# VHH binders against q9y6x5: the designs that were tried, part 205

Target 1, 379 residues: q9y6x5
Amino acid sequence: LPPKLLLVSFDGFRADYLKNYEFPHLQNFIKEGVLVEHVKNVFITKTFPNHYSIVTGLYEESHGIVANSMYDAVTKKHFSDSNDKDPFWWNEAVPIWVTNQLQENRSSAAAMWPGTDVPIHDTISSYFMNYNSSVSFEERLNNITMWLNNSNPPVTFATLYWEEPDASGHKYGPEDKENMSRVLKKIDDLIGDLVQRLKMLGLWENLNVIITSDHGMTQCSQDRLINLDSCIDHSYYTLIDLSPVAAILPKINRTEVYNKLKNCSPHMNVYLKEDIPNRFYYQHNDRIQPIILVADEGWTIVLNESSQKLGDHGYDNSLPSMHPFLAAHGPAFHKGYKHSTINIVDIYPMMCHILGLKPHPNNGTFGHTKCLLVDQWCI

## First folded at step 10 (VHH)

Design E39 (framework vhh_8dlx_2)
Fold by ESMFold2-Fast, scan of step 10:
Structure E39 (fold): chain B 379 residues (1-379), chain A 125 residues (1-125)
Amino acid sequence: as target 1 above (379 residues)
Amino acid sequence: EVQLVESGGGVVQPGRSLRLSCAASGFTFDDYAMHWVRQAPGKGLEWIGNIYHSGSKFYNPSLKSLVTISRDDSTNTLYLQMNSLRAEDTAIYYCARSPIYYKYGDWKESYFDYWGKGTLVTVSS
């Protein structure tokens, strides 16, 4: 049988939630599979960038999805919710579902993973669902399992995206134990439903399943705001993205804008593009703006009288609060193995190995994930 | 049926304070941003401000020193506290809702889909 893989993302699932809340269904999954306790994601720690890094193995400067809101200085195009389906934005990389369809006579299926409803290099996921937050987890799972069992060419790579716990993390903040315990218990029940459905359909023993996330979440507060309007007048710049990483396009001399921003708040760092720390791998792309502002963990950059979230992400990728986890089960994976840390870009070459695909050039290191796999030796 | 019912309007003297209420029913209150909008006689609509379930608020900069918005999700009620009322604050005050939806890592706000019938506030000596 050709190897099959289902990649599941629970958006905003902070790694330490596993230690602070009870997950009986997820713990049963892990007991017979593998757990990576921390996944070091890419900067900026946002949904679109990190979801695309998982499926390309590339840093954001290389795959081109550098934020959830972007401006391309060369083409003068804007990326937002209203135009996220323009292939232009996604074409700087080749995601795994495209490789899966092109290298072998195989199909891909997607329940709302970012980019799967876009023709990338003239190739769209064989089966996909347009994004709609009102569609239940059960309906997404029903479609994915139907496609895994009833497709020609066979579906060998499938993705499933779920909005929680990110949606509630923003709404309530990760320190709201009452609301977060309710949300996380519901997620654990959904994981139980997933396993039960795969067992019922005879898929469980032969399917590789990865459960992961794109980032974590940190607590924000009305007491931790950076008012950008107190630093600089709107006439001096165009705002491309706001918080917690502000992307500034100067309307006047770049140095003058930088000087107005540089000492405005002790709780943000101001970088000229060429001075962005090398460790971020966030510099070499036309969609990265001339000036970037990076707020300290838990601080929110606002424009006079704007709304504030109770939880947020996008912060420095070295922060443990920004890290997700990875759990996996299936014939490719060891049983009962626990690993400390991998980089989020390492997931792509591991998935290519499991599916027997030749990876496109990428920033991941296959050696980092070898200890998870039954057909590999650690060292 | 979705209903938004404003109350607390009436005639008030200049310089006084007034608190308006909006009672919401027929929907899950915490899934919506709630707004106050006013319309002075013969003028267009003027947005006052909004509030999310989280307590996060945004105000019209021209009005921010004069108003405070709050909500009580246990009673599905939206409030507008107005201080130092002037004759130019005479208007019909509307409660409105906008759907909050989630898309790929961010909460987004849709257009206003329901409005109350309004409550008249007359500021006169």
Scores: ipSAE 0.443, ipTM 0.736, lowest interface PAE 1.9, mean pLDDT 91

Design E4 (framework vhh_8dlx_2)
Fold by ESMFold2-Fast, scan of step 10:
Structure E4 (fold): chain B 379 residues (1-379), chain A 125 residues (1-125)
Amino acid sequence: as target 1 above (379 residues)
Amino acid sequence: EVQLVESGGGVVQPGRSLRLSCAASGFTFDDYAMHWVRQAPGKGLEWIGNIYHSGSKFYNPSLKSLVTISRDDSTNTLYLQMNSLRAEDTAIYYCARSKIEYKYGDWKESYFDYWGKGTLVTVSS
């Protein structure tokens, strides 16, 4: 029988939450599986870019989802919440569910993972749910488990996305221990429900399950604002994305706009596109704007306004506060193994290996995840 | 079900201070940004400022030195503190809400969907 994999994302689950709060259900999952304590995500540390990096193994400049708000200089198209289902934006890479369906004559299933409701290279997930925040975790799990047990061709790759703890992290900030404790306890209970559902349906012993996240969260404050309007008149540029990474499209000479911005605040870095640090792997795509502003951790870029957020993400991917974790359980994984760090792009080639798929060229290194797997030599 | 009820208006002398309250009910107060808006006799609506659950605030620049907005999420109440009142501050003061919506890590603010009936402030000697 072909191997099966369920990939679960809890959006915005900062790695150090595991050390500061109690997770009895997640700890039982880890005890009989593996834990990667830190996953170094891609820059920018936002939801759409990192979710697409997990399933393609590519940096953002290579897969084309470079932000949650984008402008393509060649086609002059704009990407926003209202048109995130245009295949144009997603076609610069081949996500794993497409590869799964095309290489092995297998089905894929998805509960709201970003991109799964879009036909990418004319291939959409065999079973999927359109995004709707009102749909409970239980309903998403019911559909995924139904499809895992009752599909032809068989579902071998399934994804499940949940908005917490990201939504509460933004609302309360990660330093609000009372509210975050309640939210994280609820997530742990959902993990318990997931495990029990899989056991009751006879899936648990033969299914590989990965629980991970796309990024972390850092504390913000109304005392840490960068007012862009105080430094440059909006007539000089078009704003493509604002905070904490601002994407600036100049309406005048690029150097003139850069000179107006470079001294705006000691709490942000201003880069011409060619000067963006190589370590970000955030340069070689038409959707990356001529000038990028990168706020320091915990600082919010605003346009003569206050920020509604007590927590945010999108910051430098070297920051531990931006890192998620990865936990996994199943026949492919060792039991009771702890690993320190992998890159988020390493998840894709590992998943391809588990499913017996030939990976598309990618930025991940299979060697980084070998110690997690029972069929590999860990040296 | 949703109600916003302003109180604290009345006749005040120039140069004095006044605090307005807005009592909210029928919804989850901390999911909304709260706003103060006023309308002087024969004039259009003038936005005073807002406050988010985070405590973040933005004021109309013309009014920033004269007003302070605060909220108490435990009592579902919004406040407007006004100092150094002038005759030109005579207006009906409205409480309004805007919803903060979440999608894939992005927060967006909706338009004003509910307003209170307003409270009259008259500044005269």
Scores: ipSAE 0.256, ipTM 0.589, lowest interface PAE 2.6, mean pLDDT 91

Design E40 (framework vhh_8dlx_2)
Fold by ESMFold2-Fast, scan of step 10:
Structure E40 (fold): chain B 379 residues (1-379), chain A 125 residues (1-125)
Amino acid sequence: as target 1 above (379 residues)
Amino acid sequence: EVQLVESGGGVVQPGRSLRLSCAASGFTFDDYAMHWVRQAPGKGLEWIGNIYHSGSKFYNPSLKSLVTISRDDSTNTLYLQMNSLRAEDTAIYYCARSRIYYKYGDWKESYFDYWGKGTLVTVSS
């Protein structure tokens, strides 16, 4: 029987939530599996970029999904989450479900994930659901488990995406203990439902399950706003993305736009594209704009308006508040092992190893995940 | 059944203050931005301002110094505080909602889908 892997994402699950709230079902999962306490994600710490990094093992400048809103300077195309089905945006990398289908006589299944409802390199996930936030976790779970159990060629790679706790993190902010407690308890119940369903169907003992997330969440405030209209007139530039990383396309001389912005607020950094810090790995792509603005943690960039968000993400990937975790269970994984930190790009080569796939060139380091795996020597 | 019911209108003397309320029912109130809109006799609709579940507010610049919008999500109630009322503030005042929904890491806002029937404010000496 070929090895099988289910990759589960709870969007916006900040790593330190595990220490501040009770998760009885997740803790039972970890007791018989592994926990990575922090996953260092890619910059910018947004949903589309990081979900695509998980399944490609690439930094954003290499896989091409550099933000949730993008402009390609060469083709003059615009991307938004409302226009996310053009394969052009996704074709700079090969995600694991495509590799799984092309290297082996195997199928992939997606109960949602950024990119799985798009034909990438002329290959779409064998089974998939179009993104719809109104579809219950139960319906997603029913579909994914049906496909894992009743497919030919067999489904060996499957994804399951859930919007919480990110949606509530934005709405209430991560410091709202009452509302976040309710949301996180519900997520733990969903993890319990997942494990119970897999056991009931006879899948649990032979399926590798990874539970992870793309980023964390930080508290925002009406007292921490950067009004971009106070810095520069809108006639001088086109705004490609706003907050907390603003992407600026100049309509006049780039140096003049930069000079108007560079000292406007003590709570944001202003970079010409070539001056973006190397540690971000956020420079070498036509979709990265000539000027980027990076807000300090908890600060929101606005256009002479208030912000509706009490929590946000997208900030510097060195910030612990931006880090998710990774937990895993299954025949490939040790039982009861805790690991401190991996990079989010390390998940891809680990998953390729588990599935017996040859990884495409990537930025991950397999050695960083060896201690999690039973068929590898930790030292 | 979605309902928005305004109250607190009536006849008020120039220079006085008035607080309007809007009671919401039949939906999850904190998923929606709430708006106040008014219509003076013989004129079109004039947007007053909005408030998000976060407490974030945006006002019509011409009215910003005269009004304060607030909400109480525990009681599903939207408020409009008006100060220094003038004859020109005579209007039917409506509350309306815009839906905030989530898609892949971002909050989006829909068009106004439900309005109250309005409450009349008459400013007269």
Scores: ipSAE 0.116, ipTM 0.491, lowest interface PAE 3.5, mean pLDDT 91

Design E41 (framework vhh_8dlx_2)
Fold by ESMFold2-Fast, scan of step 10:
Structure E41 (fold): chain B 379 residues (1-379), chain A 125 residues (1-125)
Amino acid sequence: as target 1 above (379 residues)
Amino acid sequence: EVQLVESGGGVVQPGRSLRLSCAASGFTFDDYAMHWVRQAPGKGLEWIGNIYHSGSKFYNPSLKSLVTISRDDSTNTLYLQMNSLRAEDTAIYYCARGKIYYKYGDWKESYFDYWGKGTLVTVSS
């Protein structure tokens, strides 16, 4: 029988939540599987970029989803809520569900993973759900399990996306132990429901399941605001993205805009595109703007206003607060194995190996995930 | 189902203090930022300030020394304390709930989705 994989994302699940809160269902999952304690994500540490990096194995400059809000300098197109389904934005890479469908006689299924409702290189996920935040986890899970059992060609790759704990992380901040405890307990219960559903359907012992996330969360405050309007008049530039990484398109001389922004705040780094640190792998794409502002952890860039966000992400990917974890269970994975760190781009070649797919060229290193797999030697 | 009911308005003499209340029902009150907005006769809406679910407060700079906003999440009540009232403070005072729009990590808070009917405050001798 062909190998099967279910990839589950809980948006904004910061790695150290595992140490600070109780997860009985997730710990039972890990006990008979593997845990990677930290996953180093790509910069910027936002939802769309990192979800696409997981399924392509590429840095943002290579796959083209460089932010949740974008402008393409060559075509003059804007990425927004009204055109997030335009294939133009997603066509700079080939995600794993497309590769899965084009190699062998296979299908893919998706419950709201970013990009799965878009025809990418003329290929859309065989089964998918349009994004709707009102659809329960149970309904998403029911559709995924139905497709895993009742599809021809067989569904061998399935994805499931859930908005929490990201939405609550923004609202309460990660330091609100009372509210975060409640939210994280509900997520653990959903993981319990997932495992129980797979057991009841006879899928559990033969299905590979990965539970991961795209980024973490850090505490923000009204005492940590950077007012961009205090440094530069908005007539000098077009704002493409705001916080915590601002994307600036100058309307006047670029050097003049840079000089006004450079001295704006001690809690913000200002980069000309050419000067963006190489370690970010965030430079070689027309959707990366001529000037990028990077706020220090926990600082919010605003336009002469307050912000009610108590948590945010998007910050430097070297920050542990921005890192998610990865847990996995199934016939491909060791039992009771713990690994310290991988890069988020390493997930893609590992998943290709599990599914027997030839990966497209990517930035991941298969050697980094070898120790997780029963058919590999890590010495 | 969602209701915001302001109370505590009336006629008050210049220089005195007044406390307005807003009773909220039909939603989880401690999940929302709450705002006070006023409208003087023949004038536009003037934002007074807000209080976030965290208790953090932001005020209109022109009014900061004259007002205090607070909340009691155990009774689902929002308060506006006004000191040293002047004739120009005569207005209908509205309680409003802040709206959050969320989609794939996109967090926006820029508009109100529910308003009370208002309570009239008249500052006169």
Scores: ipSAE 0.214, ipTM 0.608, lowest interface PAE 2.7, mean pLDDT 91

Design E42 (framework vhh_8dlx_2)
Fold by ESMFold2-Fast, scan of step 10:
Structure E42 (fold): chain B 379 residues (1-379), chain A 125 residues (1-125)
Amino acid sequence: as target 1 above (379 residues)
Amino acid sequence: EVQLVESGGGVVQPGRSLRLSCAASGFTFDDYAMHWVRQAPGKGLEWIGNIYHSGSKFYNPSLKSLVTISRDDSTNTLYLQMNSLRAEDTAIYYCARDKIYYKYGDWKESYFDYWGKGTLVTVSS
């Protein structure tokens, strides 16, 4: 029988939550599986970019999903919530479900993982759900497990996306212990439901399950605002993305816009595209704008209008608050093993190995994850 | 029916303080962020600030030292406290309910789906 893998993402699950809250169901999962305590994600630390990095093994400048809001300078196209299904935006990389369907006589299934409702290189996930935040975790899980058991050719790669704890992290902030405790308890109960459902359906012993996330969350404050309107008038630029990484498209000379911005606030860095730090791997793509503003952790860039986020992400990927975790269980994984850190791009080549797929060229290093796997030797 | 009713406006002397109220009905008030917005004669809309369902507050940086927003979820009431009023603060003050669009870990659209009729504040000697 071919190996099977279910990849589950709880959006915005900061690694430090594991130290500050009780997760009895997740702890039982980890006890008989593996835990990577910190996953260093890609910059910018946003949902679409990092979810696509998990399934391609590529930095954002290479896979082309460089933000949740984008402008392509060559084609003059805009990416937004109303046109996120245009294959143009997703075609700079080949995600693992496409490889799974093309290299093997196998199917893929998806419950709302970013990109799975888009035909990428003329290939869409064999089974998928259109994004709808009103659809319960239970309904997503029921569809995924039905497809895992009742498909021909067999579903060997399945994905499941859940919006929490990110939605509540934005709403309450990660330091609101009362509200976050309630939210995280519900997530742990959903993990318990997931495991129980897989056991009931006879899937648990033969299915590899990865539980991970795309980023963390940091506390924002009304006392940590950067007013962009105090630096530069709207007539000088087009705003492509605002906070905490602002993407600026100049309407006048780029140097003049840069000079108006560069000393505006001690709590943000202003970069010309060619001066963006190499460690970000965020420079070589037409969708990265001529000027990028990067706010310091917990600072919000505003235009005199509104900042409604009590928590946010998108910040520097070296910040521990931006890091998620990875837990896994199944026949491919050791039992009771803890690992300190991997890069988020390392997940892709590991998943390709588990599924027996030849990975496309990628930025991950298989050696970083081999200690998690029973069929690999690690010194 | 969703209703927002502002009150507390009127004529006030420069340098004085004034508190505006907004009474909300027809929805679960404590589920929504609420905003104060003003419009001076012949000018566009100016955002004053908001208060989240959690009680967390965000202000227009230009006005932060002059205003305080609060809410009482037990009475479904939003408040705007204004201090050191200037002639330039003469405006119609609106209470607005926030519609936040959430998709894939991003709080997209911050727009106002319901507004009150406004209450006029005139700062003059």
Scores: ipSAE 0.093, ipTM 0.460, lowest interface PAE 3.8, mean pLDDT 90

Design E43 (framework vhh_8dlx_2)
Fold by ESMFold2-Fast, scan of step 10:
Structure E43 (fold): chain B 379 residues (1-379), chain A 125 residues (1-125)
Amino acid sequence: as target 1 above (379 residues)
Amino acid sequence: EVQLVESGGGVVQPGRSLRLSCAASGFTFDDYAMHWVRQAPGKGLEWIGNIYHSGSKFYNPSLKSLVTISRDDSTNTLYLQMNSLRAEDTAIYYCAREKIYYKYGDWKESYFDYWGKGTLVTVSS
C-alpha cells in the first residue's frame, strides 16, 4: 500500500506550553514517536504565511502569502480574510497536496488547512471542506478518516486544521494559566480522540501523523501600545496591515513618510523595504510594502484606540515565544527520539520524502530532519 | 433570546453621581466584553468604555476621570458609575455586547451584535 501522511495543525501552539502544562495524550503519542522541541517559523509569524510555508517549504517572499492582509502593487489587488479564495494570491508556489495529485495517481484530503479550499494551479484537494469555524473538530476528523479509507485513487496526503489554542491565546493571553490550562487540556483530549479514532479504524499502525503548529503567542497589554496616529497623519499613507507588523504604502514621498515614523516609538523598528534584515527573508515580493514597521515583542500598534487582545503573534521569528513544536508518529519515524530545532520550511521536503514525491525547489534542508526518519542515517 | 436592559437613568443635578445598570440574559455573560455608549441630543454615538471578560477596563480618555465600569458575573449585570455629572453628559446611555470574529484563529474584527434600548440621563438644574 502506498505511504500515507496526516498533517495536523493546532493554530498558535507555543512550544513552551509543552513544558508548562500537562499533555498526557500528546506525551503518549511522543513516547512512541518523535518530538522536535522548537520549530523556527518564517517571518512574519502569522497564520496564513506559516501554514503555506509548511506545505511549500518556501519563505513568504517566495510563496507570496506574505501576511494575512496584503496589497499587490503590480495588479493593485487587495487580499483579506474576507476574500482569500482568489487563486491569484496562492499561485506563486505549489503546495504538497497539488504535487501529490499531479506526480502520482493519488488523492489529497483537507479539513480546512489554509489554502485547501482554493484551486491552486487549477488543482484542488480531491476531498475538502470549505472553511467554516463552526464545524467541530470531531466533524473534521470524521471526514478526514472517512477519506483516508478511500482507495480509488487512494488518499495518501491529508490535512486537519484546528483554530485553538490561537483564538483563546488572543482572548486570554498566554500568561493566563487558569484559562489556558482549560484550553490546552481540551486540545490534549482532542489529540486523544484523534489517536483513538485512528486505532479504532485500523489506520494507526500504517499512517504517518505529524502534529505541529504555525506559530506561538506572546502576552500583550494596554500598557504596551504604539499609537500610529501620534506618529503620522493618516492622509500621508495607506495602511495595508497594522499589528504587530504594519505595512505602509506611502501617498507622498517615501523618505518623508519614513522620517516621520523612524523615531516615533522606541518599541518598534521602521524599515524601508531594502533595509529589512536579510535574516527575515522578507524583501523580494511585490506584496511586501515600501515601509514595514515591526513592533517589539508584546507591543501592539493601534490607531488612536485601545486594543483588547491579551495575546498576539506576528513578531520577530527569532523569539522563542513565536516558535511552535513538531511531534510525529508512524512507520516513517523513529520511536522515542527528541530533536532540538528545525526550520518550518524543512517540514515540506521531509513530507515529500515520506510520500515518495519529488519536491519543488524550496528553502528547506532535508538533512535537518533526516534523524527523525527510520530509513535515514544521521551521520 | 439575548436581552440587554439598561436602568438607573433619570433627572440629576449637575455635580451629582449616578449609577446605571445593564441586566443581561440569554447568553453566558462572563464570556463577553461589554461596552457603554451614549448619544447626546443631536449628536452621534460616543463610546464611553468597556470591560473585558477578564475584568480589564478601557475608557474613552476624555471621560476616564468621570466614569467607572464594573461587572457582576454572578448576576449577569454591567454597571456604569458616573461622577461629577455635567449638562453635556445629558444623553441616552446604551449597553452593548462585543462579538469577536475569528477566522483561522486570528482576531479579525469586533462589532456590537446586541444593544439595549437605552436609558435617558438628563443633567439639569
Scores: ipSAE 0.428, ipTM 0.760, lowest interface PAE 1.5, mean pLDDT 92

Design E44 (framework vhh_8dlx_2)
Fold by ESMFold2-Fast, scan of step 10:
Structure E44 (fold): chain B 379 residues (1-379), chain A 125 residues (1-125)
Amino acid sequence: as target 1 above (379 residues)
Amino acid sequence: EVQLVESGGGVVQPGRSLRLSCAASGFTFDDYAMHWVRQAPGKGLEWIGNIYHSGSKFYNPSLKSLVTISRDDSTNTLYLQMNSLRAEDTAIYYCARHKIYYKYGDWKESYFDYWGKGTLVTVSS
C-alpha cells in the first residue's frame, strides 16, 4: 500500500508547554507513537522561515524565505505580505509537495501551509486552500480528509496549519497560565477531534501523522524595549524588518550606520552581514540585509512607541523557549518511543523516506530521526 | 460593535487648559493601547500620543511638554489633558484604538483601526 503522511502544524507551540499543562488527547497520541521533546529550529525563529525549512530541509539562507518581511537587493523586490504569491520568493528551494507530485505522480493536499498556494517551479499543491484565518480547524480538517479519501491520483502528502497557540501567545504571553491553559486545552481538544475524524473515516490505521510546530514563544514586557529612534535617525536607513531581528538597509555609509547602532543598547547584538554568527546559517543570501540587529530574549525593538504584544519569537534559535516539539503516529513510527532533540531541517529527509521520495540536497541528517522509524536500526 | 465617543471640546481662551474624554464601548478596553490624533483646519492628521494597557505613554516630541494622556480602565475612558492652549491648537481631536492584527503567523501592529467622530476645540479670544 502506498504510504501516506499528514503533517500538522500548531503555530508557536513551545516545547515546554507539554511539561507545564495537561494534554490528555496528545498524550494518548504519543503513547501509541513517538515524541521528540525539542526541535531546534532555524534562525530567525519566525513562522514563514521555519515552515519552509520543515518542508525543504534547508536553512533560511539556502531556501530564501529569510523573514516574514524581506527585501531582495539584486532584484529590488519587496516581500511585505505574508500571503505574497510571487513565485520569485519561493523558487530557491523545492518543497516536499512539489517533489511528491513530480517524482511519484501522486497528489498533495494543503490546508493553508505557507507556500502551498504558490506555483513553485511551475508546480502548485494539487489541492489547496487560500489562506483565511476565519476558516475553522474543523473545515480545514474536513477538506484534508475529503482529499485524502477522494483523489486521483491519490493524495499521499497532506498539510494542515493552525494559527494557535501563536496568536494567543503573542496576545497574553506564555507566562499567563490562566489564558494559556484555556488556549492549550482547546488545542488538545482539536487533536482529539483530528484523531476521532481519522478513525471514523477509516484513515487512522494506514496514515502517518506528524504533529509539530515552527517555533516557541517567550514573555515580553513594555519594560523591555529598545527604542531604535534613540540610536539613529530614521532618515539614514530603510527598515526592512523590525523585531526581534531588525533588518537594516543603510541609505548612507554602512560603517556610519553600524557605529551609531553598535553600542546603543546592552540588550541587542548588532552585526554586519559578514559577522553574523556561523551557527545561525544566516548570511549567504541577497535577502539578508547589510546590518542585522538581534534583540536579547524578551526584548522588543520599537520606533518611539511601545508594543501591545506580551509574547514574541524570532530570537536566537539556541534558546529552549524558541523550540517546538514533534509527535508522530502511524505505521512508519515506533510506539511509545521518546527522543530528546532533532534539528527542524531533519524532518524533511525523514518525511521523504516515509513517502519513498528521493530528497533534494538538504541540510538535514537522516540519522538523527532514524530511531523514530520501525524500518530503521539505531543502536 | 466598536464605538469611540469624544467629548469636552468647545471654545477656550488662549493660555487656558482643557481636558478631553473618549468613552469606549463594544470591546475589551483594557486589552488595547489608545491614541489621540488631531486635525487642524486645512492640514493633515497630527499624532499626539498614545497610552498602552500597562500605562506606558509615548508622545509626539513637538507636543510632549503641552499634553498628558491618561486612562481609566474601570470606566473605559481615555483622557487628553492640554495645557497652555494656543490658537495653533485649534483642531478636531480624535480618539483612536491601536490596531493589532494577527495574520498567518505574523503579529503586526499599526497606529489605528477604529476612530471616533472627533470633538472640535477652538482656541480664540
Scores: ipSAE 0.456, ipTM 0.698, lowest interface PAE 1.8, mean pLDDT 92

